# Miniprotein binders against a2bj90, part 110

Target 1, 235 residues: a2bj90
Amino acid sequence: MSRSARRKTSALNTVLRVVEVFASIQGEGPFTGTYSVFVRLAGCNLRCPFCDTRYAWSLEAGKPLGVEELVEEIARYEPSLVVITGGEPLLQRHPLNSLVEGLESLGLRVQLETNGILPAPARDEQLWRVYHVVSPKDVPVRVPGAKLHPSWVDYARATGRAWFKFLVANEQHVREVAEYVAKLGIPRSRVYIMPLTPEKLDMKELLELHSRIASLAVKWRLNFSPRLHLLVQLP
Short names: E, the ipSAE of ESMFold2; O, the ipSAE of OpenDDE; V2, 0.75 times the mean of E and O plus 0.25 times the DockQ between their complexes.

## First folded at step 10 (miniprotein)

Design lr1 (at its last look DockQ between E and O 0.91; V2 from the best seeds 0.00; counts 0 for: pae E 1.6 > 1.5)
Fold by ESMFold2, look of step 10:
Structure lr1 (fold): chain B 235 residues (1-235), chain A 115 residues (1-115)
Amino acid sequence: as target 1 above (235 residues)
Amino acid sequence: SDELEELYDEVIDIAWEMADLIYEFRKTGDLELLKKFMELAEKLIKIAEELLKLAEEAGDEELIERIRELVKRIEKAMEAAKKALENPDDPEAIEEFIELAFEVLEYLWKLIEKL
């Protein structure tokens, strides 16, 4: 291969540290029920005690994959949605924008999951056109350092492409969410409440918790997010 | 009862409408939004009076106290809104209204939690 061809190949080989790629159903948020490919990126800027993906916290947990290779792997699944998650995917922002560009060139719909500590996309980023589910961790849970970056509210209102999802265990948590979103100016149509599930719930307890949180969503006029993948035992 | 459910529906609708209105006022400074706040506040006081009557008939002392605390905050916020309308170039009057309006929401969420 000539040096020109190798330089061209090298310029296209942006790398992401990837923990896993798998097909499943999006179990949470506005796209619940959609046949999806999940791309779990390594690294997180939080250590939430309730995290169910602790194996993705370290950047070392990820395997380096080239973006073009990853796009081809994702495309083989023929997904209706590509969910980019992690850890915190925005820690790998630059190669993530390259991945989004590749996926969009194939007409694939992309959703990002983020804790919202890092800023929302700028207008000139590929991530600007992607859907985002933002899960702040400073209310009602109080994870240290988890302050939502204010740009996410502005982004959501300007584009309509962001929603905010909160883990709640009871009605006091829901009241705290209502107070929080009102102060930040997050419209209630963009707010989801989702059950905070302890590690060792049996199916009956899981269903009872879902029922209680769903009833609270109706009472408080907020959207409800299940953890559908847990209910149907998918990854 | 159906009466309480209808009053609840009005309360929760007003709460979210006030939340949106305070945000819009904070971003735009549009003084017409202060007039709209006062209209919602007057409606909420009337609903609170109906809720108070029902709570007293039921002997629900906790609900009575939450309703009374809410009404006190509404009255303070309405006076702050009037002051801001009379002094539209006074940033202290504007900031005072915003603080008191969010305090109304705080007590409104606490009331909703018990309904």
Scores: ipSAE 0.705, ipTM 0.896, lowest interface PAE 1.6, mean pLDDT 91
Fold by ESMFold2-Fast, scan of step 11:
Structure lr1 (fold): chain B 235 residues (1-235), chain A 115 residues (1-115)
Amino acid sequence: as target 1 above (235 residues)
Amino acid sequence: SDELEELYDEVIDIAWEMADLIYEFRKTGDLELLKKFMELAEKLIKIAEELLKLAEEAGDEELIERIRELVKRIEKAMEAAKKALENPDDPEAIEEFIELAFEVLEYLWKLIEKL
């Protein structure tokens, strides 16, 4: 077999470690309300104390799945949006580029969710052409090991295909986010604040928290992201 | 298969094992995982030495440079792991190791891309 054929069949280039694939409604960010297929990739380079997907932290949590097989599985759902999330999906950058190429060939819109520690896509990557929601863990409370790669700001300005989403509990958190994005030169139009939801909230408390954070978004002239799936009880 | 294809498979396997080990270490803080990291790093250096000989024979200057850069990162990460093992109560030593270990993964992916 040729080296080219060998490279195409390697686990790094053609196989992804996948935790789960499921259909739902995108509950967060700029595409809130969109019928989506979620592809959760295994592995993460952070250990956030508020993480809702701790089961995806290890690469061992993911089962090997071929890119072509995954593309076919996603296509069967006929989604308006493919959300690639994790863990940290950019840890599997090379096979992820192959997945994106397959999805683009079918005319499917792709959104990647990332913590932004690893560099933004280069112009020659398939990932350059998809949407990215970057969730920096530098603020409002720094997660150990978290540092937004500066290339994400340049990528956002060059492409218009990146947004920055922050979990906030109160006005002090919003102030810290506003200072952070101003310092980095991130346009407010590219910034979303989203409620940090404790596990013990009932539906009334959840709605009240959403209302308070939305009001702060208006006050601080930032975009608001709900956690719609929590409000409508979808995964 | 030729020698390069066999080494390629070994590099891929080590990259996956190293990634899992780093994430497990961040989760558990288990210092025994640093010893396992050292074992994987030593194995990876030996493979890198074999890859370097093949790259030199082929006259592939870009591959030679990627291998040399990877080895430098591995050596730094191994030194940081030793320091963390000797100073397990020093959060700065632990953080330095984690940072350098992820850097090894980054340079491993760069090498794999060229192979």
Scores: ipSAE 0.000, ipTM 0.168, lowest interface PAE 14.2, mean pLDDT 82
Fold by OpenDDE base, look of step 10:
Structure lr1 (fold): chain B 235 residues (1-235), chain A 115 residues (1-115)
Amino acid sequence: as target 1 above (235 residues)
Amino acid sequence: SDELEELYDEVIDIAWEMADLIYEFRKTGDLELLKKFMELAEKLIKIAEELLKLAEEAGDEELIERIRELVKRIEKAMEAAKKALENPDDPEAIEEFIELAFEVLEYLWKLIEKL
């Protein structure tokens, strides 16, 4: 097998399909308020009816970018956090591990956003070292084909580097989240509930929804995630 | 009422403590967790009896029925816990307890939604 064939296979493991790279504030989860660079990867294994990033569902919506070039682009923003999101970032698992290695070598903190359908990182993956916000899509809103992979519960307990973020609209949804996390053994301290926001809310309605869901979070002893970027009108 | 708020705080705290306990028991098989479950269940029955009085005073028939069904589920889970303690080598007795304990939690969460 010629030296040229090994170089072509190594090059494929170093390219990501990227939709966009931008700087903003992390609006959601445990890192809310953090100055962050967002890397939105292309491709998703779901078709959530409430998805605000439908343009990222196809792999073809992303441009091919080399990992080294992407690390240099991210580093120019001097972020407090790198947020890897997309459709489903773990569809690009191999080059994503290489990206994480590059970012961590610069001392950058990394957070992954995932739907939790694909297995959690293994101990030998670079992804094992980063933070993960898992957004299950099987509860309370049942997206077809969504099922949390059990390894995420084990990963959360073993590392303390995972949180679970659930979209909720009312108290029944919060109950269903409580039932779900209790049955799976997800630690309550790692659970976030977040407002399920319809596309057509005005700022008053958005604030009222945040207030109601935050009150339910206190009632049910759960963490609250805002959608801070929507409240402060950032991307 | 201040009394209902206090009872609610006790119920929600017990529900999460039970959830953690059932998970740990399912992972470890530690029989001391069954004894702790029974202690929590006894506390929960007392709280349910106080909630029942308030529901009766309010004339809330739906809430009365829910509390009464919760008490029956707690008692059934306590019997299963006792059977599992007496037969620790019987996997069916252990599984029956786990199932009934999760049923108690399901009824608790539904009660909490209504308080």
Scores: ipSAE 0.857, ipTM 0.935, lowest interface PAE 0.5, mean pLDDT 94
ESMFold2 (binder alone), look of step 10: mean pLDDT 85; pTM 0.846

Design lr10 (at its last look DockQ between E and O 0.96; V2 from the best seeds 0.00; counts 0 for: pae E 1.8 > 1.5)
Fold by ESMFold2, look of step 10:
Structure lr10 (fold): chain B 235 residues (1-235), chain A 115 residues (1-115)
Amino acid sequence: as target 1 above (235 residues)
Amino acid sequence: SDELDELFDEVIDIAWEMADLIYEFRKTGDLELLKKFMELAEKLIKIAEELLKLAEEAGDEELIERIRELVKRIEKAMEAAKKALENPDDPEAIEEFFELALEVLEYLWKLIEKL
């Protein structure tokens, strides 16, 4: 294949379907509290009943944006972290690797949020070097079709660049998470439990749920993730 | 009580140590990890004896049952571990150990949830 033809096929991988780009605080996981730019990609391979971003499920919800244009827009915010989320960002894997290349060339730190159904990055992908927060939906919440791809555990252990975040509502859920991570070989240092908030809660109920789940994290020797953006009323 | 808190701290630490150890043994086949499993299992039986005394004093029949079920699984897993140590080239002995060791963890998590 000629050099010109290869460049044309690469250009086809430079467009992402993007629902929104905005600055906020990362409210969940190991980077909680970090000034971030969020890039929400369209499309999801799940239809979780507790999803709070249903507007990103359809690929048609996203506008096509060139990767170079997107990198420039992100850079103008001067973020401490770029959070790539969605739907499920790995549905747009090839142009996503192009975006990561552009962001990495500017020295920007990148975190991907994924449900982990699609495989972890290969060593030759740009995604190999970014951080990943993997949110399996097959335990305890048991969303149909949400099986974690086993490569994520291998990736996390080999690189130290992945963490696993689980939605829990009670101690039975935490026990189920413990069973799951032990069976899969996920080290507890890589495990976060986070409050499951699918129903609308007032602020008092939200704080009480956070307190209960945080206490369970301490009891079970697991990391705790808040939903900080909900507590401080940010997007 | 301070006694229950100390016993709980030992139980939860052993549980996570066993989880890591079982996974590593599956990956490496290192028989030293199997010996470490037996050491942890022996410690856990001693802790279970103290927990049983506390559960009996409290009249907590559910806790008593969970402790007894755990001890039963530990004893089976220790027997399987000994067979695997004596027959290191026997894949059936190794797989039997993995199944029983994971069962110990399952009952251990159920105990932790009650405590």
Scores: ipSAE 0.652, ipTM 0.872, lowest interface PAE 1.8, mean pLDDT 91
Fold by OpenDDE base, look of step 10:
Structure lr10 (fold): chain B 235 residues (1-235), chain A 115 residues (1-115)
Amino acid sequence: as target 1 above (235 residues)
Amino acid sequence: SDELDELFDEVIDIAWEMADLIYEFRKTGDLELLKKFMELAEKLIKIAEELLKLAEEAGDEELIERIRELVKRIEKAMEAAKKALENPDDPEAIEEFFELALEVLEYLWKLIEKL
């Protein structure tokens, strides 16, 4: 292989397709309320009908950014957490590992948002060290082509650095989540249920929905994830 | 009623404990987990009998039928657990227990949704 071919392959491993970078509060999951920089990566392997970030589905929706430049951009916000999200961040797994390495070298905490279709991090990946919030799309919402990769259960048990967040609209969905996590051996203490919010709820309807789903979380002995950013009108 | 709320709390706590136990047994093959399953199943039958009385007093025929079906499934899973304890080298006895134990959990979650 020529020196030119090695330079082109190295350059591909150091570039991410990024839709947006912004600072906000983490509104969801175990890090709710944390001042965070969000890195929304482009490309998704799903087409969820309830997706609020449909603009991130195409890889072409992202701009190519170097890992070093992106680390410097993130660091300027002095975040308490870096949240890597998007369509599906693990579609860019190689440069994402390089990004994580750069962020961790600065002492920044990193949390990944993933749909869990792709395999969990291996022990030799930088991604092994970060936090993961896995959002399965096979239960209860049954998105076509969604299936949780079994390695996420093993990763959660081995590391304690994964949580599972399920979108629910009613008690039947909560039951389906309980059945699913019990069958797969997902630890209950790592399960979050979150309101499935339609696009056109007013604030009163949104609060009522949060109240109902939170009450179901207590009833079913599950953790509750708000959509705090929607409640406080942040990005 | 306060009594129904207490019974609900017991049922859901047992359901999660059974789920953890079934998973651990799948991973370890530890036969002591089958004995623990039987102890939980016996507790669950007693709670189901109390729920059955309340359902009968309320005249809830659907709930009565669900509780009776749950008890039958628990009893079958207990028989399979006993068979697996008596034949620990029989993979079919272990598989039969897993199938029946998962069916118990499925019925428990559906009952909990209705309580």
Scores: ipSAE 0.831, ipTM 0.922, lowest interface PAE 0.6, mean pLDDT 93
ESMFold2 (binder alone), look of step 10: mean pLDDT 85; pTM 0.836

Design lr11 (at its last look DockQ between E and O 0.85; V2 from the best seeds 0.00; counts 0 for: pae E 5.9 > 1.5)
Fold by OpenDDE base, look of step 10:
Structure lr11 (fold): chain B 235 residues (1-235), chain A 115 residues (1-115)
Amino acid sequence: as target 1 above (235 residues)
Amino acid sequence: SDELEELYDEVIDIAWEMADLIYEFRKTGDLELLKKFMELAEKLIKIAEELLKLAEEAGDEELIERIRELVKRIEKAMEAAKKALENPDDPEAIEEFIELAFEVLQYLWKLIEKL
């Protein structure tokens, strides 16, 4: 097998399909308020009816970018956090591990956003070292084909580097989240509830929804995630 | 009322403590967790009796029925916990307790939604 064939296979493991790279504030989860570079990867294994990033569902919506070039692009922003999001970032698991290695070599903190359908990182993956916000899509809103992979609970307990973020619209949804996390053994301290926001809310309605869901978070002893970027009108 | 708020705080705290306990028991099989479950269940019955008085004073028939059903589920889970403690080598007795304990939690969460 010629040296040229090994170089072509190594090059495929170093390319990501990227939709967009931008700097903003992390608006959601445990890192809310952090100055972040967002890397939105292309391709998703779900078709959530409430998805605000439907343009990222196809792998073809992304441009092929080399990991080295992408690390250099991210580093120019001098971010406090790198947020890897998309459709489902773990569909590009191999080059994503290479990206994480590059970013961590520069001392950059990395957070992954995932729907939790694919297995959690293994101990030998670079992804094992980063932070994860898992957004299950089977509870309370049941997306077809969504099921949390059990390894995420084990990963959360073993590392303390995972949180679970649930979209909720009312108290029944919060109850269903409590039932779900209790049954799976997800630690309550790692659970975030976040407002399920319809596309057509004005700022007053958005604030009222945040207030109601935050009050429910206190009532149910759960963490609250805002959608801060929507409240402050950032991307 | 201040009394209902206090009872609510006790119920929600017990519910999460029970959830953690059931998970730990499923993982470890530690029989001391069954004893702790029984202690929590006894506390929860007392709180349920106080909630029942308030619900009766308010004339809330739906809440009365929910509290009464919760008490029955707690008692049934306590019986299963006792059976599992007496028969620790019986996997069916252990599984029966786990199922009934999760049923208690399900009724608790539904009660909490209504308080």
Scores: ipSAE 0.846, ipTM 0.930, lowest interface PAE 0.6, mean pLDDT 94
Fold by ESMFold2, look of step 10:
Structure lr11 (fold): chain B 235 residues (1-235), chain A 115 residues (1-115)
Amino acid sequence: as target 1 above (235 residues)
Amino acid sequence: SDELEELYDEVIDIAWEMADLIYEFRKTGDLELLKKFMELAEKLIKIAEELLKLAEEAGDEELIERIRELVKRIEKAMEAAKKALENPDDPEAIEEFIELAFEVLQYLWKLIEKL
């Protein structure tokens, strides 16, 4: 079989467990405001008490979709960014690399969201070339079982394609994040602090929390991430 | 005041610079980083003395206490840095410095939080 024929056969046999695919605005991190298609993969290795997407925790929550079919569906939205999220997308690492290959062959820009427990991409993975927003869950509110794999810091330094995002509610949390990133050697230019919204808030409360955390970001010389989709009422 | 804002900016910059320095020393063992730590520590003591004067003028007893606690930690870490420079092959001297240097950062962040 030719290389072309072998690649076609491999793509047809690759399946992802997908919870949902939808268009919206990326509301968090360095790509805030970008018209995006979100691909939510099933399965998570954490049970965060503040998780907004508990329905994606179980692998059984996802429906099987072929990678080729999924690439075609995503492409129809004409996105500026494809955001791969979940649960924890790296639990489906092998077929995820196939999806990334398909999306990049069409010139689509890809960003992955991860809790950072599983290792960063190796140089020979398709995931090596995509952007990553890593959200460690061991600081400031430590989620049981959470621990950032050290390869993410090395990956960020080697590629410039990873940022670290932390949920904070107050200045004590910001201090704990500052101590954490200092210990790990994560440059503050790659660090975002974002409002922790543990319960449903009305718009006044949501704006007050954003203002408080943004002020702390300025005070501590860290980047601020909004939760823009909540402010503008998008999924 | 304008004086406090200028000193605050310097403290923040030193805190991040010191954090980077301690991490790189832990990773590489580069003795030049110990010398740079001593330089930053000396600068921080001078800033702490200026902050102490302002805190005393304001009667801010809590701020005074935090500044004095910080200075004590800086002095301990500087002694440990000197010992590590004199004994670069002694793993206990190296680990003692790292521990005390992170303690300086802990108290520095506590000061920043109050400011």
Scores: ipSAE 0.087, ipTM 0.599, lowest interface PAE 5.9, mean pLDDT 89
ESMFold2 (binder alone), look of step 10: mean pLDDT 85; pTM 0.841

Design lr12 (at its last look DockQ between E and O 0.93; V2 from the best seeds 0.00; counts 0 for: pae E 1.7 > 1.5)
Fold by OpenDDE base, look of step 10:
Structure lr12 (fold): chain B 235 residues (1-235), chain A 115 residues (1-115)
Amino acid sequence: as target 1 above (235 residues)
Amino acid sequence: SDELEELYDEVIDIAWEMADLIYEFRKTGDLELLKKFMELAEKLIKILEELLKLAEEAGDEELIERIRELVKRIEKAMEAAKKALENPDDPEAIEEFFELALEVLEYLWKLIEKL
């Protein structure tokens, strides 16, 4: 195999399809309130009916960016956290590991958002070292083709660097989450419930929904995730 | 009532503890976890008996029936746990316990949804 073929294969593993890069507050999960740079990757393996980022579903919706250039762009914001999100970031697993390596070399903390369909990081991946918020789409709202990969439970237990965030609209959904996490052996302390927010809610309705779901979180002994960015009108 | 809130707090705490025990037993096969399950099950039955009195006083026929059915399922799961303890080399006895214990949790979560 010629030296030229090895250089072309190495170059392909250093490019990400990126939809957008922006600074905001992390509005969701265990890092709520953290000043963060969001990297929204293109492409998703799901078509959730409640998805607020449908524009990221196609890989073609993203621009090709080199990992080195993207690390430099992120570093200019001096973030307290780098949030890698998108459609499904793990569709770009190889260049994503290179991105994580670059960011960690600068001492930046990294958090991945994933739907949990693809396998958890292996011990030899750079992704093994970062934080993960897994958002299952099989419970309580059953998205076609969604199934949590069992390796995420093992990863959570082995590392303590994973949390599971479930979208809920009512107490029946919270019960279904409790049943699901109990059956799979997901540690309760790693479970977050978050309001399933319809697009048409006003601020009063949004606050009322947050209040109801937060009360259910306390009732069921689960963690609550706000949608803080919606409450404070940030991206 | 303050009494119902106290009983609820005990039920939800036992439900999560029971879920953790079932998972740990499924992973380890440690028979001491079956003994702990039986202890929790006995505690849960006593709490359900107090909830049953409150449901009877309120005339809540649906809640009464749910509690009674849950007690029967707990008793069956305890019998299966005992059988598995007496026959630790019988994989069928262990599987029967898992099936019945998971059913207890399903009914328990549905009860908690109604409290």
Scores: ipSAE 0.854, ipTM 0.935, lowest interface PAE 0.6, mean pLDDT 94
Fold by ESMFold2, look of step 10:
Structure lr12 (fold): chain B 235 residues (1-235), chain A 115 residues (1-115)
Amino acid sequence: as target 1 above (235 residues)
Amino acid sequence: SDELEELYDEVIDIAWEMADLIYEFRKTGDLELLKKFMELAEKLIKILEELLKLAEEAGDEELIERIRELVKRIEKAMEAAKKALENPDDPEAIEEFFELALEVLEYLWKLIEKL
């Protein structure tokens, strides 16, 4: 590989297609309630019918931003957590690793959100050292084309830096999650169940659904994730 | 009842412990995990016998049938575990154990859903 070719590919690896950058509260998973800066990357390898961020599906929805400039923008918020989400962030894996390197050099805590179809980080990736919330879409919600890559379970067990979050609407769904995680060897301490909100619910219905799913989490001895941002009406 | 709640707590604890044991055996092949499986299975049968008494007193025919089906599957999985221990280099014996043990978990999750 010539030096000119290396320079050209390196420049491409330092640019991300970014839909939005904003401050809010992490509303889901193990870091719920944390003051966060969200970086929504463009592009997704799924078309989930319940997706509430459809505007991020196309890679063309993102603006090209240099990694160095993005790190500076994020740092100005002084976040307690940087949440990298999307679409599916791992579709932009190479420049994403560069972003993580920049954020880690500033001591910023990073969490990735992924549907888990693409493989978990390798040991030589910057992504190896960040936290991951993996949301498989093949159970119980059964999105076509979604299949959790088996490396995520190995990664979670080896590092302790991954959790698995499942959308559920009822107890039958929770039983299906229990069966799934047991077969794959996902420890229950790494499992979150979260309310599936397939249509707009008023606040009373939303609270009742949260109460039902939280009660099931206690019954089945699994972790519960709210959709806190919906309850408190934040982005 | 308080007795039912105590029995449920034991069932759900064993279910998750059994799931972990099955996975660990799949990963490591450690035959001691088969012995631990049989110990958990015997404990579970005793708990299910107590639960069956409560179901019979309540006249809950569906729960009675689920418990009896689960006990039958546990007994089959224990026999498969014994066979695998006696034939440690027989891949068919090991595969049979996995199949039956996963069936135990499947019926156990269905019982938990009913409780």
Scores: ipSAE 0.665, ipTM 0.876, lowest interface PAE 1.7, mean pLDDT 91
ESMFold2 (binder alone), look of step 10: mean pLDDT 86; pTM 0.862

